# Designs tried in a protein design chat: VHH binders against F-box only protein 17 (Fbxo17). Part 14

Target 1, 286 residues: F-box only protein 17 (Fbxo17), of Mus musculus (Mouse) (q9qzm8)
Amino acid sequence: MGARPSRRQMTEARRLALTKLPPELLVQVLSHVPPRALVTRCRPVCRAWRDLVDGPSIWLLQLARDRSAEGRALYALAQRCPADADADADADGNRHDEFPFCALARFCLRAPFGRNLIHNSCGEQGFRGWEVEHGGNGWAVEKNLTLVPGAPSQTCFVTSFEWCSKRQLVDLVKEGVWQELLDSGQIEICIADWWGARENCGCIYRLRVRLLDEYENEVVKFSASPNPVLQWTERSCRQVSHVFTNFGKGIRYVSFEQYGRDTRSWVGHYGALVTHSSVRVRIRLS
Below, E stands for the ipSAE of ESMFold2; O stands for the ipSAE of OpenDDE; V2 stands for 0.75 times the mean of E and O plus 0.25 times the DockQ between their complexes.

## First folded at step 3 (VHH; framework vhh_lunsekimig_d3)

Design w02 (from v04 with N58Y; at its last look DockQ between E and O 0.83; V2 from the best seeds 0.00; counts 0 for: pae E 2.2 > 2)
Fold by ESMFold2, look of step 3:
Structure w02 (fold): chain B 286 residues (1-286), chain A 121 residues (1-121)
Amino acid sequence: as target 1 above (286 residues)
Amino acid sequence: EVQLVESGGGVVQPGGSLRLSCAASGFTFDDYALYWYRQAAGIERELIASITSGGSTYYVDSVKGRFTISRDNSENTMYLQMNSLRAEDTGLYYCAAEFTDEQWTSMYDYWGQGTLVTVSS
């Protein structure tokens, strides 16, 4: 009489049975597994599975399943970007980098298209992720009194009586937009910010967004310097937006920099309110 | 040393006019926004007029139509023409220039010392 397989033993037996598949069938099977599970559960199974997850084929099959116009355009570009072996890999092909090994894998895991690449965009996590400079009484975070359309949280950052600034540096390559894709001429970088004044106190708001090369040198700049808001009747939710196109080759970073203050030097947090800051990447369809 | 120096303040009767000037030394106005602030006795300074590098102007409602801000970048000077002055316009008038360094690490204002305008009779 034999023992019945345990959950662990059944998992082991299934894993071993699948290791007998020819590589072409195995890649088809694995292409139906979600990206995170491929990296965390499938890759450690054996050398053959690791080689498939570390290569481009599984990821190309996943990208091919998006049959929208955007998905087809991306797939065409992805076909021309096979991942090269990392020269730093050890003898069994393991990478020594904290990021996914294959550029296509990173794209699939990070899913950068359409996603806001600014994190903590509304201050719902305090200042996490932002490099800040506090003027006057500094930045604070508070709930929105006026609904900001589409914001993931109805909170905002507010400035004080001297200039407050904050920035995020977005690494597009580490977010999954591999360099050849950025260089393709098919990519647009969309930025937006929402700002306004507090009741009965005016504000001044500035936005600077720069596209930087791998050495962090400025290549392209967008600046917004709107007129001050001085009266409560002018108080409204305002959006600034811009789409970078035709920015050439070599772009890697987006530096998103915002600045605010009040117009009356009132002690406290009566300066510009900012929220729902965004950097989004999309494929150009014309 | 960066300095902004206001001039042209004085005592005028209601309905009168004054022209304020703000001259910069050690700082070139160039592409920066410029401002006039007013501080009435007992309260904090408030922005009353601004002008962008491109010449677009903005005014608080209480001075719109009466005050005109202008700039002459070649002389590194900003002006405030004040007409139809009222008693409520009495105060210390500051010019300010918005500045960010070439590396854009932070933003500052340069401030003048203020020039006094008194509207009385």
Scores: ipSAE 0.468, ipTM 0.800, lowest interface PAE 2.2, mean pLDDT 84
Fold by OpenDDE, look of step 3:
Structure w02 (fold): chain B 286 residues (1-286), chain A 121 residues (1-121)
Amino acid sequence: as target 1 above (286 residues)
Amino acid sequence: EVQLVESGGGVVQPGGSLRLSCAASGFTFDDYALYWYRQAAGIERELIASITSGGSTYYVDSVKGRFTISRDNSENTMYLQMNSLRAEDTGLYYCAAEFTDEQWTSMYDYWGQGTLVTVSS
């Protein structure tokens, strides 16, 4: 009765069999492995596998499989991506070890296209991820008064009787959009924000979104200054949106900045409500 | 020093008219949104009118059709023309300018000292 090799032995035998493959074939095989599994399961197997996962070859093959118009456009740009992960070396040559992966690997892992790059956009996690300045009684998190379509949570941030502000700085490169891709002129940055007032109290709302370089200098900005919502105005959720196009080279960050207050100077949280903020990146088809 | 100074308040009969002025000094308000607030006795301060840097105007319902906000950037002065005044319009009127800090991380308002408007028979 021959002892059936344990599932562990079969996986080890399969691993051993794959390690004997020529690197070119191994790259082909590994390119069919999901990005997370490549990093968590394949990269730790051996030094040879690690080197393959850290290189651009596997990731280029993965990107090549998307035959959509967007995928083809992205692949064309990816082929021009310098293999040298050295872009994150600080001026002192210290490789911040945080992301040992090439830019393409980061892109595939983070999948930034179409993803909302704003964290905690509805306040379901309190103020996590936001830099907050409190006026009056400060910001609060509440349930939405009206349904906000498409929101991941039906919660909102609420301002007070003095100006409240909050900001989130999105690092586009950290989110997977490599610098050369940003600089290609084919990237669009789509921003949106939902805001409103309480029925019994009016509000003032302001939005500023700034594209910043690596030194956090402003390159381009979008500002929205809607008219105040007056007291006893019908409850409606309003949206502000903008698309940054042709924003030039050297963009690194998106600074998403929200401001609000009430119009009645009431103690408490009767100011502007804000929720479902979004920063999304897409590729423009030439 | 940034200063806003309201003027033009006084005593007027119901149905009368007043024109308030807000003169700015220490800055040019061309790029700023401007506001008129009022505070009646025992009531919290309320926004009654605004004008954006682009000239868009807004009014609370109670003053619509009666009050007109305007700005003269050349004189660095904002105005509130008040017609058909009512007893309920009595209060201290404040002008405010919306400011953003240099880092664009905070909003705040500069306020005047207010001008008193009394509508009485």
Scores: ipSAE 0.647, ipTM 0.885, lowest interface PAE 0.6, mean pLDDT 89
ESMFold2 (binder alone), look of step 3: mean pLDDT 78; pTM 0.764

Design w03 (from v04 with D30S D31S; at its last look DockQ between E and O 0.11; V2 from the best seeds 0.00; counts 0 for: pae O 10.7 > 2, placed apart)
Fold by OpenDDE, look of step 3:
Structure w03 (fold): chain B 286 residues (1-286), chain A 121 residues (1-121)
Amino acid sequence: as target 1 above (286 residues)
Amino acid sequence: EVQLVESGGGVVQPGGSLRLSCAASGFTFSSYALYWYRQAAGIERELIASITSGGSTNYVDSVKGRFTISRDNSENTMYLQMNSLRAEDTGLYYCAAEFTDEQWTSMYDYWGQGTLVTVSS
């Protein structure tokens, strides 16, 4: 009764069989493997597999499978992406890239399109991911007073009787949008923010979103300055949104900046409520 | 003292055009971002266009392709060219200059008195 090779031995035998494939065929086979599995399971198999995963060929094939209009547009741009991962070495040769992968690999792994690039947008994790400046009694996190549609959590950040501000700097390249893609003129950056006031206390809210270059210089800015909400105004959730289009070349970061305070100078947290902030990237169809 | 003075408002028929001006004084005009707001009756004031110190422009969707914001730093004047005007464009139009502290912890705006735009048949 011949011992059935263990599932592990069969997997190893299959892996060994695949290592004998010509690189061109291997690329085809590996292109059907999900991005995370390519990195976590295939890349460690051997040096040859590692080199294939680190190169653009597998990822280009993956992108080519999206037959949507957006997918085709993206694929066209991806074909122009320089293969040399080394382009992101800063002048000091420090590879700041957490991932030794090509730009396309990073894109496929991070899947930035349509994803909210703002972290902790509702304050469920406190102030994690935010640079915070506290006025008065500072920022607090509370439950939403009213339902915010589409929010991943029903929590919000609340300001005090003096100006409070918080900022999140989104690195678009780190999130998977490679520089040449950003510079293509086909990328749109969609921003949104939800805000409101307490019924018993009015508030002032301001939003500023800046597109920054690699040196954090401002290139383009959007600002919203809604009228103050007066005391005893019916509770409502308000939204500010904007789409950056044709923002030029050299954009690297999105600086998402929120400001708020109350209108009554009350001790505590009676200022503007902010939640469900979002920064999303999409490709414009020509 | 920071001053902003809007002009150019008036009554126009649908499909018509107007050009608004905002004359600025009391600050280094070229160093600041400028904005056009409008306020319709019974509606909250809304941002409709912005221009950075560097000349980058932004628009709300409702005015895209119809309105053009521009600035002349030599004259300390900002403009809003409004074409293809609609009834919904009726309102008081304000220009604003945005000021921030050096630490970006405080934001405040200066406003003009506004200029009235009425689009009616």
Scores: ipSAE 0.007, ipTM 0.247, lowest interface PAE 10.7, mean pLDDT 86
Fold by ESMFold2, look of step 3:
Structure w03 (fold): chain B 286 residues (1-286), chain A 121 residues (1-121)
Amino acid sequence: as target 1 above (286 residues)
Amino acid sequence: EVQLVESGGGVVQPGGSLRLSCAASGFTFSSYALYWYRQAAGIERELIASITSGGSTNYVDSVKGRFTISRDNSENTMYLQMNSLRAEDTGLYYCAAEFTDEQWTSMYDYWGQGTLVTVSS
């Protein structure tokens, strides 16, 4: 043979041959590609590949590959309660720039199940992601003196001698949990928080977690008002947790709202410590 | 307007007893956690007892076993029964109620004016 093709020429010829596959085989081939590579490398190849990556079929096949009990339950649920492709589009069926991928693609890319949906849960990034109101000397961030089990960082938020509060609003649909899945009756929303007092000063801690509809109206509420941790009565951190189940249709947001102060009115940061705040979504098994 | 009015303070000998009352008005009394704080001369106000809306109680170690917090929702009144009083119990006693509203805002406390307890021989 005359001149040998360059690596660029061989790569281009291979890509052109792959674009000639029937759609049914192409879907199977693309379903083996990791989600990030699908959107960054496969989607730009041609219009046909872009349409497949923007559609649901590839992503359903990826869900089907998880043979665990949880994966099988999710796949069955995705089939019974399919994402409404038009819910992500404008009135004419077009995708918005803010959400370029279908709901199933967003689910696969963001992987919301089992992941903590609270950002900056331990204060390792200051107050980023939190809406904060400072009482007394306000909130501070410090290193944990006691290991908090399972925390991604050993840091915490600390309150002061007047009520401090902070909130994070989790958009479950934006995190990839499509509305029909939330409405299925098979989804649980698990929340937790870790809190405690300094050894030398007690605290008062309050937690309010609300499930909100698309208009941010409260539909379901959980409140925790534990007894104050008084000076020298406890040394260990404590966990509060709750599982929302059977919460009905129309839930979109989780508002995670926490409050703290000290019990001795000490100037400085001697109030409730909070850390490892979490919102997790899971499929109800059995 | 939310109001908390303490009463029942006075002078008592060591080992004696007093019953403090906190009469509340201007809010749905049964819905809120309530507190007793104590402030001795020259020091900061300190929480000594609490009672939740559900009736769960908590005490600082220095008063546990001697003081009893209670609430009577039909009379909109919280109480602090103080037994076996000591000189260290002398101070101004405040009741407080914590509030949050239905909108996301600050949490805050309402305070009474205090009632003086003096324990001396």
Scores: ipSAE 0.395, ipTM 0.763, lowest interface PAE 2.6, mean pLDDT 84
ESMFold2 (binder alone), look of step 3: mean pLDDT 78; pTM 0.769

Design w04 (from v04 with T105K; at its last look DockQ between E and O 0.81; V2 from the best seeds 0.73)
Fold by ESMFold2, look of step 3:
Parts: structure tokens; C-alpha cells; sequence
Structure w04 (fold): chain B 286 residues (1-286), chain A 121 residues (1-121)
């Protein structure tokens, strides 16, 4: 991070003068600091500030500010969240690869609701983040032939003349959706994918999305197996989507598995095209 | 060992009919998609007809209305009824069955060896 003072460091210096406030007022003041700055800038200031950042109160106040129905429902669940970090946590500094903060802090830092939990969803970073199995001439990444609504990049993955597969495994707990929240019966997991083929080509597309327990055993499955498209004449892509609800306790992972090929065995990348894959989490209101 | 064996090919005059069969051994068709492919001389195999486990069918335009794919899961057999045959229907006909399993990497087709259909006088 470096030690150069910033606008936030000036605010932190003023907050050092605030250390004489009653703890409940100090918590209120610190709760207005963005989550990343709380961890990187406020926590190191002094023991009193570290103890507040490592506890639940600041994070509960931040969650309480969302006055929507969704925010109020989440807040009620957050009040029941157990701490998962020691108050005297050592100074091991595993901030870049391990997530050592309490569950509420993790939720606030990761902000998992509404965010697409699939990384590199359109192939704009090549195959980064995807486990890939190449059939025929394998997967490739190309610019979209037709605009895909809402995609963060107009690129796609394309398959070949033998089955190509790829998968991304989403760790919901690591993304901030703590286990008791997942187990609450109030969480929905929304998945979507966009697929198509080249003009005047045929393709076969398959999607399988599985909810897995902590041992990676399948608990719930959604499959899309549309009829082969023998000649693609559409100017738009097709979307598939599903909402998992009422999936019980013990879910931790989402395995997002895609498959494609062509129908004509042509050398090259003439198989199914796939892009704008998504996994999103939200709170169920009713 | 999984095997698919096509039969029913032969020589037929234009306008004639043939019925191809595809018998499976070592597995049952049950919940899997089934396919007929055709390979004409000098061309790679192309999918011409498909049938889902629930019986929904799909055909390329060149055979639509003339060919009918069907399945009999109790006999572990798939059929292709070919009517109004044309010279351009000449080729090697393959059946295929689509498989996937619990592993995310395992999507593949099992293929038959093909049966030859020749449309000539």
C-alpha cells in the first residue's frame, strides 16, 4: 500500500483525535468509512480501532444503511452471524491470498449480492479462470458477431468439431456469502448463459449448473439440453437462465459447466458460441 | 463395451424407401439424445436428424418431410425411415448417442461404424 498520506489518511488523523469518544460514537463514525479503507487504513491506527474493525458492530451498521426490503431482510440475518475471527488475531499478513476477516467483514468487502460471481465471463481475458477441455481444434475466443445485451465485453468462446467443455467453480463462502446465510432458506442463486452459432452453421449446446456441498458432492442440478440447431439463421443470441431456491443446507459451491460442438465436423471453430455466463446471489423476499 | 451397429443400408432406386436401424449393446438409450449423421463422398459427417429422450425430433431441411427418426427404448434401437430417396442421399449413415456423466469433462458421442445407402438405378 505505501505510507504516502491521502485524503483518507487526513481523515484518519482526525479520527485519532476522536479516540476519546465513547465507543458507540466511535463505531458510528468509523461505520462511514468504505470497507477496504477500514481494513487497510483504519485498522492499523491503534488497538481501539483495530478491535472495532475486527468486531461485528461497524459492519452491522454498514448493512443497516440499506433501507430497502432486501437490505432489511439481510440485516436481520446478519445480526445472527457468528464471528469467525479471533479478536486477538495474529499479524500474519495473509491479506492477498487468504481471507482472514470475520464473516460480516468478508461480506462487506466482497459485496457478493448482485455481482456476477463468474470471472472472465465473455473470454475477454482468454481462458483465465476457466478449467478447459479442448476437443477437435479446441476452444477459441472471438469478437461477437451479434450484440449480446448487457455483456461486459462483446467477445465469446467458440467450440470446434468435437465436444469442448469448460467449467468455473464458484466458492460462495469465499465470495462472502457466509454459510449460515446460505443455510437460511432466504438465498436465491441466479444463473444465466448466452449461446448461439455462426450464421448458416449448426451447433449443439449443453449447460449444467450444479450446487455442491463443502466436499464438492452434487446436491442440486440444473441442466439445459436444447435440441441441436441444425442451421443457425437467427441474428440474436439465445439466453438460458435458472433460479435455484429452496436448496436446503450445506451448499457451498456452484459448478458452472458448459459444452459445445458443431454438427458438420468442419475443421476449425464452427461449433456453439458461449458468452456472458453469470452466477448471481440475492436475498429472497417472500 | 459400448457398441452401436447400423443396419438396413443398400441400393435403392430414386423415389424408393429404406429403413435404417441402430442397435445398442453395453448400455441402454433411455435418457440420452440420439443422432443420425450422413457422410457423402468428399464431405465430412453432418448431423441430419436428432431425437431427444422424450421423443422430440429435429431435421436438416434437405431431409425434412422425407426422413423420420424414431426410437424404441425397450428394444434399445433407433430407426431412420427414409422415403422419397434422391441421388444426393447417397452416403454412409452413422448413428450416434450422446453421453455425459458425473464428471464435468466427460461429454462425448458413441458412434456406429456406418451403413451404406446408394440411390441409383
Amino acid sequence: as target 1 above (286 residues)
Amino acid sequence: EVQLVESGGGVVQPGGSLRLSCAASGFTFDDYALYWYRQAAGIERELIASITSGGSTNYVDSVKGRFTISRDNSENTMYLQMNSLRAEDTGLYYCAAEFTDEQWKSMYDYWGQGTLVTVSS
Scores: ipSAE 0.596, ipTM 0.850, lowest interface PAE 1.4, mean pLDDT 85
Fold by OpenDDE, look of step 3:
Structure w04 (fold): chain B 286 residues (1-286), chain A 121 residues (1-121)
Amino acid sequence: as target 1 above (286 residues)
Amino acid sequence: EVQLVESGGGVVQPGGSLRLSCAASGFTFDDYALYWYRQAAGIERELIASITSGGSTNYVDSVKGRFTISRDNSENTMYLQMNSLRAEDTGLYYCAAEFTDEQWKSMYDYWGQGTLVTVSS
């Protein structure tokens, strides 16, 4: 009764068989493996596999499989991406070792297109990911008073009787949008924010979104300054949105900045409610 | 030094009218949102009227149709025309201008000292 080789031995034997493939064929085979599995399961197999995963070839083939209009546009730009992993070397030669992968690998792994790049947009994790300035009794997190459509959580940030502010700095490159892609002129940055007031207490709300370069200098800015919602106004959820187009070269960060306060100077958290903030990147079809 | 100075307050009978002024100095408020607040005795300060830098106005329901906020950028002065005054309109009226720091990390308001409005028979 011949001992059936264990599933582990069969997987190891298959892995060993694949290591004997010419690199060109191996790239083709590996291109069918999901991005996360390429990094977590294939890259550690051997040095040869690591080098293939760290290179652009597998990722280009993955991108080529998307035959949508957006996929074709992206693939065209990806072919122009320099293979040189060295672009993220700071002037001091310190390779920030955080992502040994090429820009295309990072893109495929992080899948930035259409993803909300704002973390903790509804406050379900408290103030994690936000830089917060507290006025009055400061910011709080509460349940939404009204349903916010499409929100991942029905929670919101609430301001106090003095100006409160919070900011999140989104690193577009870290999120997978490589610099040459940003500089291509084909990228749009879509921002949105939901805000409101309590019925018994009005609020003042302000939004500022800035596109910043690598040195955090402002390149372009969007600002929304809607009229205050005054006391005893019907409860409504309001939205502010904007699309940055043709923002030029050298953009690296999105600074998402929210401000709010109440209109009655009440102790507690009766100021502007903000939730479901979003920063999304898309490719514009020519 | 940034200063806001309210004027025009006084004693008026019910149904009467007053015009408040807020004169700004040390800055031009052309690009700033401006506000009128009032504070009755024993009650917290309330926002009653606002005007954006673009001239859009908003009012609390209790003053709608009676009060009119306006701004004259050439004179660096904001106004509140108050008609059909009621006893409940009695209070200290404050003007405020919205400010933001250079880095936009924080917002704050500049306030005047207030002008007293008394509506009594």
Scores: ipSAE 0.798, ipTM 0.935, lowest interface PAE 0.6, mean pLDDT 90
ESMFold2 (binder alone), look of step 3: mean pLDDT 78; pTM 0.767

Design w05 (from v04 with Y108F; at its last look DockQ between E and O 0.80; V2 from the best seeds 0.00; counts 0 for: pae E 2.2 > 2)
Fold by ESMFold2, look of step 3:
Structure w05 (fold): chain B 286 residues (1-286), chain A 121 residues (1-121)
Amino acid sequence: as target 1 above (286 residues)
Amino acid sequence: EVQLVESGGGVVQPGGSLRLSCAASGFTFDDYALYWYRQAAGIERELIASITSGGSTNYVDSVKGRFTISRDNSENTMYLQMNSLRAEDTGLYYCAAEFTDEQWTSMFDYWGQGTLVTVSS
C-alpha cells in the first residue's frame, strides 16, 4: 500500500530521468514530440535539450518518418541541401529576431508544403495581410459569391469602376522553405486564383505573380490577361493557375498581385470578384 | 506627354459605316490591352470592344458581328470598324489603353478625348 506521487511529482521525475539518457537515445525520444511542444516545452528544460532542439537531428528524424514519395524526396533533399546555420545567426551565433528557430524547426512548425501560403485568401479577415490600392469606390468584401471548390470561406473581394489592385508578398524562407531547398531545382511553386464577374456587370481581371530574389528584384514572372467578361447572362467562376518550375537559384519571395474593375463605369462595387488566391510549394517528383 | 487622339467620327445614316482610329503619341501600344468605350447621352461610358496584346478580341452583344476592333502596333494605332450602324450607336467613343507601371503596382488607363458618332435619318 502506499501513497501515489502526485501528477506533478511524476512529471518532474520523468523529466529528470530523460535528462540522464545518452544523447543518442534522447534525440530519438524527443523526435516523437510534436514540433510546437518541442519549442515551447522541451527546449526550456535544460541546456542539453535546448541544444538538441536548436540542432538538426531531431528535425531530420521527424522528416524521415514521412514514408510517402514526397516525404522520402524531401528527406533526401534535406540531407543533400542542408540549411546554412550561419545564414540565420548574427556574429555571436544568436538567431535573428525574424527567424527565432533554425530552418528545419521552422519547416516543421510552419509545414509549408501543400499549405496555402496566402494569408486571408478569401477576405474573411477584411484586408488583413494585403497591400491594397483602391480605385473608384475601392475594394469591398462580400458573401454572395457562388461556391468555389476548396475555398476556406464563402467570401470574396470585389472591385469597382476604376482599377483596384492588391498584393501579398510571401516570404518562402520565413515560411520554412530554406534557401538551399529553394535552390535545389526540386521545388515547384504553384499559384492559383479564382475570379469572375457580377451577374449584372462585366469585369476586367489581371494577375501578375513574380518570383523575387532577396533584394526583391524580379527574376521570374507569370501574367494572366484574360478577355474581359462582357456578357452577364450567367454567373461565372473562373480559375487561373500556373506552376513555376526550373526557376534557378536565389528566389526568396512570391509577389502575388491582382487587379480588377468593371466594364460599365457604375458607381459601387460592380467590378471583378476575386477569391481563394493561393501560393503552394511542393517537391518535384519525376 | 502621353496623348490618345480619336478620329473618324461624324454623322452617318442608319446602315452606314464608319472607321474610328486612335493614335498614340508619347506612349506605345506594345504589350498593352486596348479598348473602345461608348458613352450615350445620360449613360455612363461602357466598354464595347477590347483587344489584347496577343490579338484576342471581345465585344458586347449589342455590337458583335457589326464592329471590329483591330490594332497596328507598328503605326501605334488602334481601329474600330463600325458597320450596319443603328440609331442606338449614337454617342461619344473613347479609346483607352491599359497601362501598368512595372515599378509601381498600380494599374490605370490612358484615355482619349472622344470622337462623336451620330447615326440619324
Scores: ipSAE 0.466, ipTM 0.803, lowest interface PAE 2.2, mean pLDDT 84
Fold by OpenDDE, look of step 3:
Structure w05 (fold): chain B 286 residues (1-286), chain A 121 residues (1-121)
Amino acid sequence: as target 1 above (286 residues)
Amino acid sequence: EVQLVESGGGVVQPGGSLRLSCAASGFTFDDYALYWYRQAAGIERELIASITSGGSTNYVDSVKGRFTISRDNSENTMYLQMNSLRAEDTGLYYCAAEFTDEQWTSMFDYWGQGTLVTVSS
């Protein structure tokens, strides 16, 4: 009665069989493996597999499979991506060790296109991911007074009787958009924010979004200064949106900055409500 | 030094009119949003009118059709024309200017000392 090799032994035997494949064929096979599995399951198998996963070849093949107009545009740019993983060395030679992967690998893993790059946009996690300045009684998190369409959570940030501000700095490269892609002139950055007031207390709301270079210098900015919502105005959720196009070369960060206060100087949290903030990146079709 | 100075307050009969002025010094407010607040006795300060840097105006419902906010950038002065005044309009009126630093890292308001408006028979 021949002992059926355990599922583990069969997987090891299959792994061993794959290690005998020529590198070119192995790249083809591995290109069909999902990005996360490539890193978590394939990369640790052996040095040869690690080197293949860390290189651009597998990821280029993955990108080539998207035959959409956007996919083709992206693939064309990806072919021009320098293979040198060393480009993310800080001027001080400190390899940001966090991602030993090539830029394309990072892109495939992080899947930045269409993803909201703002963290904790509705305040479900409190103020995590936000730099916060508190005026009056400061910021609070509460449930939405009205349904905000498309929001991942029905919570919002609420300001007080003095100016409150919060900021999130989005690192586009860290999120998977490699520098040459940003510099290609084909990338658009879409921003949106939802805001409102309490019926019994109006608010003042301001939004500023800045595109910054690697040194955090401002390159271009968008500012929204809508009229205040005054007391006893009908409850409505309002939206501010903008698309950055043709923003030039050297962009690295998006600084998303929200400001709010009330109109009645009431103790507590009666100021502007903000929620469902978003920063999204897309490729422009020529 | 940045200063806002309100003027034009006084005693007026119901149905009367007043024109308030807010003169700014130490800065040019061309690029700033400006506001009129008022505070009645025992009540919290309330925003009653605003004007953006672009000249867009907004009013609280209680003053709509009666009050008009305007600005003269050449004189660095904001105005509040108040018509058809009522007893409930009595209070200290404050002008405010919204300031943002060059880097938009901070938002704050400058306030005047206020001018008293009394509507009484």
Scores: ipSAE 0.448, ipTM 0.799, lowest interface PAE 0.9, mean pLDDT 88
ESMFold2 (binder alone), look of step 3: mean pLDDT 78; pTM 0.774

